# Ledger of designs, part 12: VH-VL binders against Uncharacterized protein aq_532

Target 1, 203 residues: Uncharacterized protein aq_532, of Aquifex aeolicus (o66814)
Amino acid sequence: SDYLLRAESLFSQLKDANAKEETPYLYGKVKGYYEAIKLYAVEYKEDRIKTLFTLMSKNTKKAVRGAYTEREPLTELITFEPRVYFEEYCDGIMDECFYEKHYEKEKFIELVDYFSLKRRVEFLRNHEGKYCAPFDFGMAEALFNAVSLELMQEKPDEKVLIALREKLEPILVMAEEKLRYAMKKELPCYRNRLSEHIGYWKP
Key: E = the ipSAE of ESMFold2; O = the ipSAE of OpenDDE; V2 = 0.75 times the mean of E and O plus 0.25 times the DockQ between their complexes.

## First folded at step 4 (VH-VL)

Design A17 (from P13 with heavy chain T100Y S104D, light chain S31K; framework fv_patecibart)
Fold by ESMFold2-Fast, scan of step 4:
Structure A17 (fold): chain C 203 residues (1-203), chain A 121 residues (1-121), chain B 107 residues (1-107)
Amino acid sequence: as target 1 above (203 residues)
Amino acid sequence: QVTLKESGPTLVKPTQTLTLTCTFSGFSLSTSGMGVAWIRQPPGKALEWLAHIYWDDDKRYYPALKNRLTITKDTSKNQVVLTMTNMDPVDTATYYCAHYEWGDYLPFDYWGQGTLVTVSS
Amino acid sequence: EIVLTQSPDFQSVTPKEKVTITCRASQSIGKYIHWYQQKPDQYPKLLIKYASQSFSGVPSRFSGSGSGTDFTLTINSLEAEDAATYYCHQSYSLPYTFGQGTKVEIK
C-alpha cells in the first residue's frame, strides 16, 4: 500500500525533529495510528488506511512544529456516540431503522467493551494523562480513535476490532498506572497543571 | 453469578446520618467499566435513582440530593458505601444497590435484595 | 429531568390473556428504555433492555417495542407468576428516571 510506505516515512521526519523527546504525546499519537494502519494493511482495507494516514500525518505535522515551538497541544478524541450516529444515519426513517442499527452495533460495542475503553481514555484526557503518561496516553488515544472509527463503519471488521483492543489494553493499563502513581504521589505533572492550564498546554 | 447485598441500620431518627453498605460478588470494581448504583423505593411508590460509582472512582448523584449524598468504594473488600445526611421521614424507603456497566445507556442488570430503612422519631 | 408516565396504573387480567403496558417519555429518548418486573416483597428484575431486547433467562412471552417517546411492554398469554408491578426506566440522560409503575394482578 502506498499509504503504508508513506506512513513509515513519517517516522524519519519525527526522528529529525527529535519528537520522541520533544513531543512525546504527539509522538505516541502518531505511533498509535501507525499500529492501526498495519492491522488494516494485512486486511487490504485501503479506505481505512487512508483515513488513519490522514490523522497520522496531521499529528506528525503538529509534532514537528511542536518540537521547534515547544508546544504540544491536545489533539482529536474521536468517540462513537450511538444515539447521534443512529439519528443521523436513519434520517427520519421508521423507528425500526434505529433499532436495527443499534442491534447491529451493540454486538461490536460489547465485543471491544467500548464504553469502558471510552471512559478510561476520557479519564486520562481529563486528569493530566498528557503530562503524566504522554507517550502511552497519546498511543492509547490514537488506537481508541481507530476503534471508534471502525464502529462507525456500516459493517465493522470484527477481526480488526479484536486486534485493536488487544493492542490498546496493555498501553491503556500502562498509562493508567503512570497516572495513578502521579496522582497518589502528587507529582508535578499532576499537581502543577492548574498553573499551566491557562497557558502553554491549553487545547 | 453477580450478587449484591445491602446492610445497615433499619431505623434512623430525623436529622441523623444514614450509612448503607453494599457487598457484592461476581465482579470487581478494579475491572474497567464496572459500576454500582443506589436506588430507593418508598413504600408503595416508584423507584428513585440516587447515585452511582464506577471502577475509576467517578461518582454521579441525583441533583436534588447531591449535597446530602456521598458514595465511596472499597475495592479490596468488594463494597460500596452510601451516606445520606439529615434524614427525614420522607426518606423512609427500601434501599437497593445494583450492578451496571459503564455507559450512558445501560440498564441495572442485577439488584440486591434491598434493605428497608424507616425514619421516625 | 425526563419524566416517564406509565399506563394503566393497574389492571386485573384473566390468565392466558394478553397484557399491554405503555410508557411515555416527556422527550425523545431513542431506544434507551428498560423494563423491570417487581413481584410483591421482592427486588426488581430486568426483563427487557433497549426497548425490545430480552434479558437473559426471561420467558419469550415478554416483549418490548417502541422508540422516541412511546414504548410498550407486552405479555402474551399471562401466567399466574406474572402478577407483579412493572417499571420502565430511561438511561438516555442523567438523572436516570423510572415510571410510576403498572400493577398487574390475576383475576
Scores: ipSAE 0.000, ipTM 0.450, lowest interface PAE 15.0, mean pLDDT 84

Design A18 (from P13 with heavy chain T100R S104D, light chain L94Y; framework fv_patecibart)
Fold by ESMFold2-Fast, scan of step 4:
Structure A18 (fold): chain C 203 residues (1-203), chain A 121 residues (1-121), chain B 107 residues (1-107)
Amino acid sequence: as target 1 above (203 residues)
Amino acid sequence: QVTLKESGPTLVKPTQTLTLTCTFSGFSLSTSGMGVAWIRQPPGKALEWLAHIYWDDDKRYYPALKNRLTITKDTSKNQVVLTMTNMDPVDTATYYCAHREWGDYLPFDYWGQGTLVTVSS
Amino acid sequence: EIVLTQSPDFQSVTPKEKVTITCRASQSIGSYIHWYQQKPDQYPKLLIKYASQSFSGVPSRFSGSGSGTDFTLTINSLEAEDAATYYCHQSYSYPYTFGQGTKVEIK
């Protein structure tokens, strides 16, 4: 698709900018969105691709410019909030519509163990994951955002959710292991030392 | 260059405890990320992961054998020790130790030569 | 635990011929599959990591592919020194498991 070709172009720009070394968090974020886009491209779901491409593009621009001018900013964290979603879907009325939609979403929430993923990603975000495991945290956050976005759809794609969860889990575990080690050893990344390129698990 | 070598008894009687030592060079378990695993192979059969230990003393055991296995390290001697209780003839195998780095779902990249342990009366 | 099933169990191949070995996982493991070579009376040696990445010093005739549940190890042009048993191994989930092995012999 056109969006997939454009996404490949954006990812190539990251390589030209040496983003993996200069802005590992944003590089991870962009790579996560790129991997999600490829899953939807196989299924020809252009609406999902367009949404993820927009997020990928935004982070790519920050990475390309940010390498020389500013520190890596935290970017979007997208969460699926069932109550908010159901209120919007049911025009703010908490009646049969609310409970019916809640039941429909429950199977997908359980399928991906969503609230466990949410707690883990939020922990990384709030405890210097950006500095102690930048690439893995960035990629995990992007893949988690894709999961959240898919849960927000009226008819979530079960196959894609499973594939996203499978890509997300090992990356999330890696980010968590690197952060726990940094916390235990009181590494500089955990103390938020922005003046150094401190995001690697190696001391 | 990473090297590992297993040592211990080559013959064990049923119900006895097996103790194997892995001595290594080319890395240290004082270095962040380093780990050592034990894998066994019964004659003519597949490889079977048993346990591993990392630089920070984090340990994992094969669930079905967990109650029989203990893995420990002596960082100053560059040694990892595996103990397996209540040996049975079915535990006859070549036992290997191998290097494994923590994180990123890494493979066992360097292996010892292995030591054959026969369990027989 | 994740079960890895290799196919074929055994193959006898003429020199210079292409060899294909498959490994199927009982559940998806992404790309966290690794391949080892074990020559007779020797210890296993890592060949391919993460489904497709060659380990240091491994001849270019060895390559790997696949993701999810289906993985392949290919020996592009078999040499006499390649007679060995090949094992796949998953590092995705505890407990770590290995396939049953594929024995490759020269005709």
Scores: ipSAE 0.000, ipTM 0.435, lowest interface PAE 17.8, mean pLDDT 84

Design A19 (from P13 with heavy chain S104D L106F, light chain Q53R; framework fv_patecibart)
Fold by ESMFold2-Fast, scan of step 4:
Structure A19 (fold): chain C 203 residues (1-203), chain A 121 residues (1-121), chain B 107 residues (1-107)
Amino acid sequence: as target 1 above (203 residues)
Amino acid sequence: QVTLKESGPTLVKPTQTLTLTCTFSGFSLSTSGMGVAWIRQPPGKALEWLAHIYWDDDKRYYPALKNRLTITKDTSKNQVVLTMTNMDPVDTATYYCAHTEWGDYFPFDYWGQGTLVTVSS
Amino acid sequence: EIVLTQSPDFQSVTPKEKVTITCRASQSIGSYIHWYQQKPDQYPKLLIKYASRSFSGVPSRFSGSGSGTDFTLTINSLEAEDAATYYCHQSYSLPYTFGQGTKVEIK
């Protein structure tokens, strides 16, 4: 795939901009999307690769710009919102009906423990993960976005979902441990939150 | 073919600074995804990771030793240098450099032959 | 830091027999475990990566399995050239850590 070669070239732009130091969250996002692209390249799923490459490119441009402007914005968080339905089960012996709650794509949601992943990523996003664990949070968010996008497909790829879940878990744990440590020690990244005072003023 | 080779002093006195050089071929640290790590092995003991440097000059150190360790690279010479300050007899070990590709979660796929550093006197 | 404990510390095995080495992690590490072979007075060589994936050029008699906290390296039919110390290594969490090693000798 031409996308793999193009994806690799994006890291040259990031290196030139010193993005890993200047915009570590966005650098993490780009790296996360790259790892997801490699998984789909093995499966020859060009439509997924194209979608992920577009997101990777968008975050690369924001990282390069952010490195020069000293601003690093949060970027996309993609969540899958499954439709809910209730299945009626009637017990003929008891002459009574029960209702069981089910989700669209329930098998795949359970396979990756999606709602747990969603809560963890949202917690990091809402509690200064960008500042306290920027690289790991960015990478986890990108890999989580890839999981969400795959769940949205008509026929989710079970093998790729498992591979994404396995890559995501250790990164997510690392981000969570860094944030927990920052919260416990009241490190500047956590307690010195963005002020409404003149932070937009040009040097 | 990836090859790495360690060089530096084989004998160091207590309190001195150790400087080791890793010279490699078959890859460049200007290539995205490439990295070089330093690992040591005291005689008869397990392997211990010390430091890591990546193509983009990102550096990682073993937390308990971070104040003693510095890792740098010279991309044009295909070299990575590790310095370790305040050497102690307990730091006697064979020191290895090793190649990594892409990120923190990857194995050490190619290793140098190692250099034994003895700290005595 | 994550502690890796290998079992057994030492095995003396007859040629052609099956060898099993276990590595147990102090917490879940997914599949981010790698296995190395170190022959006497030589540098370590990667055998298995990501718990179960063979590294290039490694003989098919070597295989790995496991996930989470319990991992196994298997040598299906031991050859004389396999006498070595074997180490597991986790890349899941910094700092990277290694097991204490398992020494395999030929009877």
Scores: ipSAE 0.000, ipTM 0.440, lowest interface PAE 17.5, mean pLDDT 85

Design A2 (from P13 with heavy chain S32Y S104D; framework fv_patecibart)
Fold by ESMFold2-Fast, scan of step 4:
Structure A2 (fold): chain C 203 residues (1-203), chain A 121 residues (1-121), chain B 107 residues (1-107)
Amino acid sequence: as target 1 above (203 residues)
Amino acid sequence: QVTLKESGPTLVKPTQTLTLTCTFSGFSLSTYGMGVAWIRQPPGKALEWLAHIYWDDDKRYYPALKNRLTITKDTSKNQVVLTMTNMDPVDTATYYCAHTEWGDYLPFDYWGQGTLVTVSS
Amino acid sequence: EIVLTQSPDFQSVTPKEKVTITCRASQSIGSYIHWYQQKPDQYPKLLIKYASQSFSGVPSRFSGSGSGTDFTLTINSLEAEDAATYYCHQSYSLPYTFGQGTKVEIK
């Protein structure tokens, strides 16, 4: 797919901006979206690829601009909210439509253990994951966002969800272990979260 | 220096409700990443996970028993309470509470001493 | 639900001999397997976490290995105090499940 080739080309821009070193969180996020795009490319799911490419592109632009900003910003966290989804798709008839859609989605939610993943990603986001494990956290967040987006689809792709979860889990564990180590040892990334300065975005 | 201790009735009649309290020290259940689980063991049988509560008040239950189980926490008292309705002789077991860190994929690293609950008339 | 099958169910072992306990998962669980020791009339104690990492204070004679579906707990030189039932536990997927246990007795 054209999007796959274009996605690969974004890494040239990241290399020129030294994004791996200067904006490791955003670099991780771009890498995560790229891995998700590859899973859809083998099945020609252009609509999914287009959505993920748009997010990958936005984070690439932020990473390139990150060389000129004082702080590396957090970017999108996309969550699947069952109640909101059911309200949107049931057109005000919550009883029978709600139960049908809930049952259909429950299988996929359980398949990936979604709410456990959501809690873990939100924990990293709220507790210095960006500073203590920036690359791993960024990549995990992007892969989690891909899981959320797929759960929102009318017919979620079970094989892709399994593959996304398999890629996400070791990265999420790595981010969690790095943060736990930082907390236990009271490392600067955890202690000095308010020490962000011009040209030095991490503590 | 994490410690946990279970308390509650040792004898319950069929159809009654069981309430067990886990009192702990060495951590707070308002500290991020922390959780407390309940696990039981019938005499001479394997361990069975029942329920889990986390720092953020998220709750998980064993699916086959979900309609009978309620787990709650009181962070100011360092306590977690498990309630199980409609007790049956097959629910006779030693009940344990255990500590977890960093989400659902971690081991049960510290355990209470256990409390034997016998269900008989 | 993920089923964990341990082997053997029972083993009587001479002191200083090597003990090997296996745990097989009904589906791939990565490295999210943990091992517990339970001595008679005592609560379980964590020995090995994430397939191969020793828990704090656990003697070096205990080690774990494996990934995916096949996991092994090894006691490289059995001591009298190691007489216990050993359980594997998967934390990969809810509901969390345990193996049926392997009882190790001293000969």
Scores: ipSAE 0.006, ipTM 0.476, lowest interface PAE 13.3, mean pLDDT 84

Design A20 (from A1 with heavy chain L106I P107Y; framework fv_patecibart)
Fold by ESMFold2-Fast, scan of step 4:
Structure A20 (fold): chain C 203 residues (1-203), chain A 121 residues (1-121), chain B 107 residues (1-107)
Amino acid sequence: as target 1 above (203 residues)
Amino acid sequence: QVTLKESGPTLVKPTQTLTLTCTFSGFSLSTYGMGVAWIRQPPGKALEWLAHIYWDDDKRYYPALKNRLTITKDTSKNQVVLTMTNMDPVDTATYYCAHTEWGSYIYFDYWGQGTLVTVSS
Amino acid sequence: EIVLTQSPDFQSVTPKEKVTITCRASQSIGSYIHWYQQKPDQYPKLLIKYASQSFSGVPSRFSGSGSGTDFTLTINSLEAEDAATYYCHQSYSLPYTFGQGTKVEIK
């Protein structure tokens, strides 16, 4: 698995940049994609590995840059949208094709409880999860993206979806608990957006 | 799919205690992230948030009314109960219960039909 | 507590015209503003969450914008079924508060 070795080498770059401390959200994203890559490596699914490695590499480059510039942007959130997917795969025509494909996909959507996962990840993204639970949120978002990408496949891999769901749940719970605590205590990460100080001096 | 319905007395005398029950379906308060809130609306006036209860039995109250409010849940019955002590004519309002999810606990995505409670001697 | 002030209080609008409702917060609240529609003698329904995100099933003619202290709900082309009172709601800090409401009627 050339991609697995290459993925492992990305962590050396992150360590050299102290990315875990300097860009914890992006570090989490990279870690999440890496965990998903390991699941596909066991199954010898090189096409999936290549796609996830591309995303992992992109986030690694942003993290390495960010560690030296204090810039940590939000990165991709990938969602499976049944209507959009079916319109594409049904040559723009819904009706019978849409219902047949929906029936086939419904099994996998229910298997992972996809729309519940989607709402939870979107909540973290919209409520300063990046600042209140950066590592856990980043990792959860990457694993969720892997779930979304797998659902977009013509033939989703049931075993990998279950494994991704099992890895995602405890991380998602941890991110949610950290954000909930920050909200209850009115912590700065929740109430204050991270921005450069340009107004009055505040010692 | 989520539905909620308020029930309780429609008439309350001043100084009495109001007890309202919210019965719901389409979700469980044993499910991570789920919650139920109470909001009231006096006739012709704005909405006022009163209290929240979450799956983990965490509770939040409108600070100015905290000493008068109690919110509890019975997860097995799919019910949330709000108790408000020392009712006054100014507490006359339509009382709503509403669903909140961890992803939406700060906004109210589905509401009950509301129950008008009149406080008068 | 955070006070939300809506403008206008009342608006009578011809069908198909654009309706703009403003909500101003007494302090910065980021994007933690949500909009509800309440038709006469009915319960409120969520339209827009987190300033600009449409709730499921809400017609595309409804949109939200703004951040900080100034927020806007826009109905791009008013339909008869849109006659209602609209409320903004902030979730930035306790107690969570609502605006006074904007009543929209069809001419």
Scores: ipSAE 0.006, ipTM 0.464, lowest interface PAE 13.0, mean pLDDT 84

Design A21 (framework fv_patecibart; at its last look DockQ between E and O 0.02; V2 from the best seeds 0.00; counts 0 for: pae E 14.2 > 2, placed apart)
Fold by OpenDDE, look of step 5:
Structure A21 (fold): chain C 203 residues (1-203), chain A 122 residues (1-122), chain B 107 residues (1-107)
Amino acid sequence: as target 1 above (203 residues)
Amino acid sequence: QVTLKESGPTLVKPTQTLTLTCTFSGFSLSTYGMGVAWIRQPPGKALEWLAHIYWDDDKRYYPALKNRLTITKDTSKNQVVLTMTNMDPVDTATYYCAHTEWFGEYLPFDYWGQGTLVTVSS
Amino acid sequence: EIVLTQSPDFQSVTPKEKVTITCRASQSIGSYIHWYQQKPDQYPKLLIKYASQSFSGVPSRFSGSGSGTDFTLTINSLEAEDAATYYCHQSYSLPYTFGQGTKVEIK
């Protein structure tokens, strides 16, 4: 894929700019998109590759330009909002009926446990994971965005969803562990997240 | 089948210290993530979180009452004790202990005791 | 601390009517809002967790929605047994805080 080659080039540029050390959140984000693109490339999903490449490119540009002092800004988070419908169920004995809530594409939502992923990513985002786990957090968001993007498709690809989940889960665990530890011990990267200090937490 | 039960005095004089015990079953505070919290509710008023103790003996207190509160656990007895000093009539409330978990984020109070009414009066 | 403000404080409703209770947070808390039901002379019981997830044993007529700062608890068709005070609770950060409560009475 042309986009895959271009993605490789972008990632190389990011490395040349020493973005891993200077802008680890964006580096993680770009890395995450690159990994997602690689997965889609295997499945020849050009439309999704293009979208992810665009996001990768945008974040690469920010990372390369990045003269960020401390507060590396959060970038895009894509969430899937499933349509809701209700089904009526009756017990058939007492003629008591109730409505049960269902989601469109529930099969795929359940497949990746999307709402759980969303909560976990939201937890990291809302509790300033970019300070205590910038790389892992950025990468997790990018992969989550890819999951959301796939769920938005008319016909989500089950294989890609599974692959994305498998890649995302370990990264989420790492990010969560770092943040949990920082919160539990009130580490400087978390405690000073609202301060005008320079530097990311390092264990 | 998590269960919790509060026990202690139901009448306390002003300036005295309140000691309440929460006895629970269905879980252990030796298990990672487990926690017990105390919540009180003055008659006809809203709920107020007081304190929380974790499996690793880490403790959290409501900031405004921190100096008056002490929470401890006896894992072997499945008990959590709350001590509150310098009681005042304003502290009259039903006191609840509740089960809660922490796994990088705080979970809701999913199981509660029946509560015990503590009246502070001369 | 995060302040939760419920609306309304009191609601008198005819059975089978729809009840809507709102909870507004002083800051964004994502989906870390929970709802409790407390009947007279009883302990609070968890109804909804994380804004929209029903707790075990909760009737289907109860539902929750919202994200960020604005949340809603809905009783689709009020039953007589639903007369109670309802509280929202945030677990986004310490200290834990609750709304002031919404008392629902049956007409």
Scores: ipSAE 0.041, ipTM 0.606, lowest interface PAE 2.8, mean pLDDT 89
Fold by ESMFold2-Fast, scan of step 4:
Structure A21 (fold): chain C 203 residues (1-203), chain A 122 residues (1-122), chain B 107 residues (1-107)
Amino acid sequence: as target 1 above (203 residues)
Amino acid sequence: QVTLKESGPTLVKPTQTLTLTCTFSGFSLSTYGMGVAWIRQPPGKALEWLAHIYWDDDKRYYPALKNRLTITKDTSKNQVVLTMTNMDPVDTATYYCAHTEWFGEYLPFDYWGQGTLVTVSS
Amino acid sequence: EIVLTQSPDFQSVTPKEKVTITCRASQSIGSYIHWYQQKPDQYPKLLIKYASQSFSGVPSRFSGSGSGTDFTLTINSLEAEDAATYYCHQSYSLPYTFGQGTKVEIK
């Protein structure tokens, strides 16, 4: 794929900008999108590849620009907001009726444990993940965004969702472990970025 | 525990290529965040960083020596190899390999090999 | 490249006295400074990471402080085994650079 070849060329720009050291969060984002693109390349899903390449390219441009600025910006977090349905069922033995909650695309939400992934990514985003585990957090966020985008499709690809989840989980765990360690040890990434101490939450 | 050990020739002639191997245990370069660096120290002088390789095969080199240096890894053998071309007497130094773990934040060289003295002379 | 300048180059100290070594960076490096101890004919050993955090197994007499451009390594009560050359190292920006070293000898 033309997009795959172009995606690989973006790493030359990142290397020239020393992005791994200067903008590790954006470098992680680009790596995450690249890994998702490779999964879709196997399936020949050019529309998904084009969307992910656009995000990958946007983050690459910010990384190159970031080498000349003091602050590395947070970029997109894409979330899927499913519609909710309630189904009534009655237990004849107890003569009671109950409501069961159902989600749009519930099968796929459960397959990837989407709401759990969303909470974990949001926690990293809101608690210095950018500074304490920037590469892993960035990569996890990009892979999570790919999951969200796939869930938004009319017919989500179960095989790709499973593959994305398998790639995302160990990276997410690594980001979480690094953040927990930084919080416990009061590392500079966590300590120096705090605007206000709140006792029981921030070391 | 993390251990590293350098190996290679102790005597090199001017213009020849130096090849050094770092063999390690206690970690894998297939593990996220792991890296190995090469640092040298000429007799009686300061430490000089030369090259770094990371778990994702990303490679970094000291800019002034980049055209002379190549760093590679063999994750199945737990080895990292440094190659330096066109050796000169000023390259006489003790060469060390060292472990790093990258959090996406810069980490120190936490465990070092014992070093190998390489003398460049005719 | 970031230049690290250590002071003093050499210090001869009586046992049990306090030793202070400074490291100045040519530009701000936050807290991304690390300190190593190198005894004669031995490899360097990490003492302090991120300006102020002790590495595992390092005696409590060693401490670090500072941020930005000015950093200090302190040995609060010098022991005979502390005779060594001490190096600072910045990991803020590539290429990684080291100070010129400070040699500490026992009187």
Scores: ipSAE 0.005, ipTM 0.476, lowest interface PAE 13.3, mean pLDDT 86
Fold by ESMFold2, look of step 5:
Structure A21 (fold): chain C 203 residues (1-203), chain A 122 residues (1-122), chain B 107 residues (1-107)
Amino acid sequence: as target 1 above (203 residues)
Amino acid sequence: QVTLKESGPTLVKPTQTLTLTCTFSGFSLSTYGMGVAWIRQPPGKALEWLAHIYWDDDKRYYPALKNRLTITKDTSKNQVVLTMTNMDPVDTATYYCAHTEWFGEYLPFDYWGQGTLVTVSS
Amino acid sequence: EIVLTQSPDFQSVTPKEKVTITCRASQSIGSYIHWYQQKPDQYPKLLIKYASQSFSGVPSRFSGSGSGTDFTLTINSLEAEDAATYYCHQSYSLPYTFGQGTKVEIK
C-alpha cells in the first residue's frame, strides 16, 4: 500500500536527524507504530493503517525536531475505557439477588489481558521509563496504543489483537527489566529530577 | 563504521561439521533490533540465505537446512557463530555474514563481511 | 516460498547506455525488494532498498522502481565499473530469497 511506502520513508528522516541517539523514546515509538502497520498490512486493513500512520508521522516530526532542539516530550497514550454494567440475578425461592460485573467487549479485553497491559505501561510512564528504557518503552507504548485502538473498533479483530500482544509482551518485559535494574542500582535516569541533563541509560 | 569478518576453516571433509565465526564492530547485539544473518554463495551461483539471529536471541533458519544449522551469539565478544553439520561437496560456497538494521523484520542486508570460501572435498 | 525471477540472465551493454533489469515475484510483496551489486571476486553491496530507496553512497545513475510483483533496477548511463552481477532480494516473508542474478558486461 501507499501508507507502507510512506511509513518506510520516514526512517530516512529519522536517520538524518540521528534520532536513535538523540530522541530514543520517540524513535522507539515510531518503530512501534511501524511494526503495528506491518501487522495490519498482512490483513489489508487500510482504514486502521491510516490512523497508525498519522500517529507514526506525528511522532517522527517530534523526534526530528527534538533531536535538533534537545527536547524529547512524552507523547500520546491511548487508553480504551470500556463501559461497565451489572447483571442482576434474583432467586425467587430465597428472595436473594446477586450482581455480576461485566465489561463491554469483555472477550477481547480478556484475550489480551488489557487491564494488566494498561497498568504495566502506565507504571513505566510514571516511573521514568522514558529515561531508563526509552526505546523499549516508546515501542511498547506505541504497540499498546495500537491494542487500545483495535479494542475501540466496532468489531475488534481477534487475530490482530493476538499478534499485537505477542509483539508487545517481550518489549514490555525488557523495558520493565531495564527500569527494575535502574531502580535497584539507583541510576541517574531514575533518581534525577533533571534526567534530561544526564542522558539516557545504556546497558 | 559497521564491519563484519568471517573466520573458520577453508577446507572441510564430507560428513564433518563446519563452524564459522562472524566478528563484527560498529554495532552491538545488545542493541534492540540488531541482527546478523548468514548467506552463502556456491561458486558461480546465486546467493542463498541460511540463518538470522536477532538481539533478543530470536533465530530463523532456511527450512530445508534447519536440521543441519545452529546459529548462536556471544554479545560480549561481538560474535555470531554458525554451525552446519554433515557437510557435503554441494555445500562448497563462499559464506558471508551480514548486518541487518534494527527497524523490523522487512530488512535488507546492509553491510556484509568479505566472505570466506569453504571447500568440501575428500 | 517466494520465487524471484530476474530478466535477463545476461546483458552486454555499450558504455553510457541504459541498463534495465527486472525482478518478478511469485506473489505480491509490496515494496519489500532490495537490490545488490556484486563485482567479480567481491562481496555483495546493497544498492537499492525497499524497491526505490538508494542506499548511502550509491551513485544517482542507479534507480529502482516497481511494486507488488514487478520490479526494475535501472542504470541510466552504464560506467565501466558497473560491470557486475545484480541480485534482487525479498524480505517480505520467510524464508528470505534472492533472484538468480543478472550479469552485466561491457560490450
Scores: ipSAE 0.005, ipTM 0.445, lowest interface PAE 14.2, mean pLDDT 85
ESMFold2 (binder alone), look of step 5: mean pLDDT 94; pTM 0.950

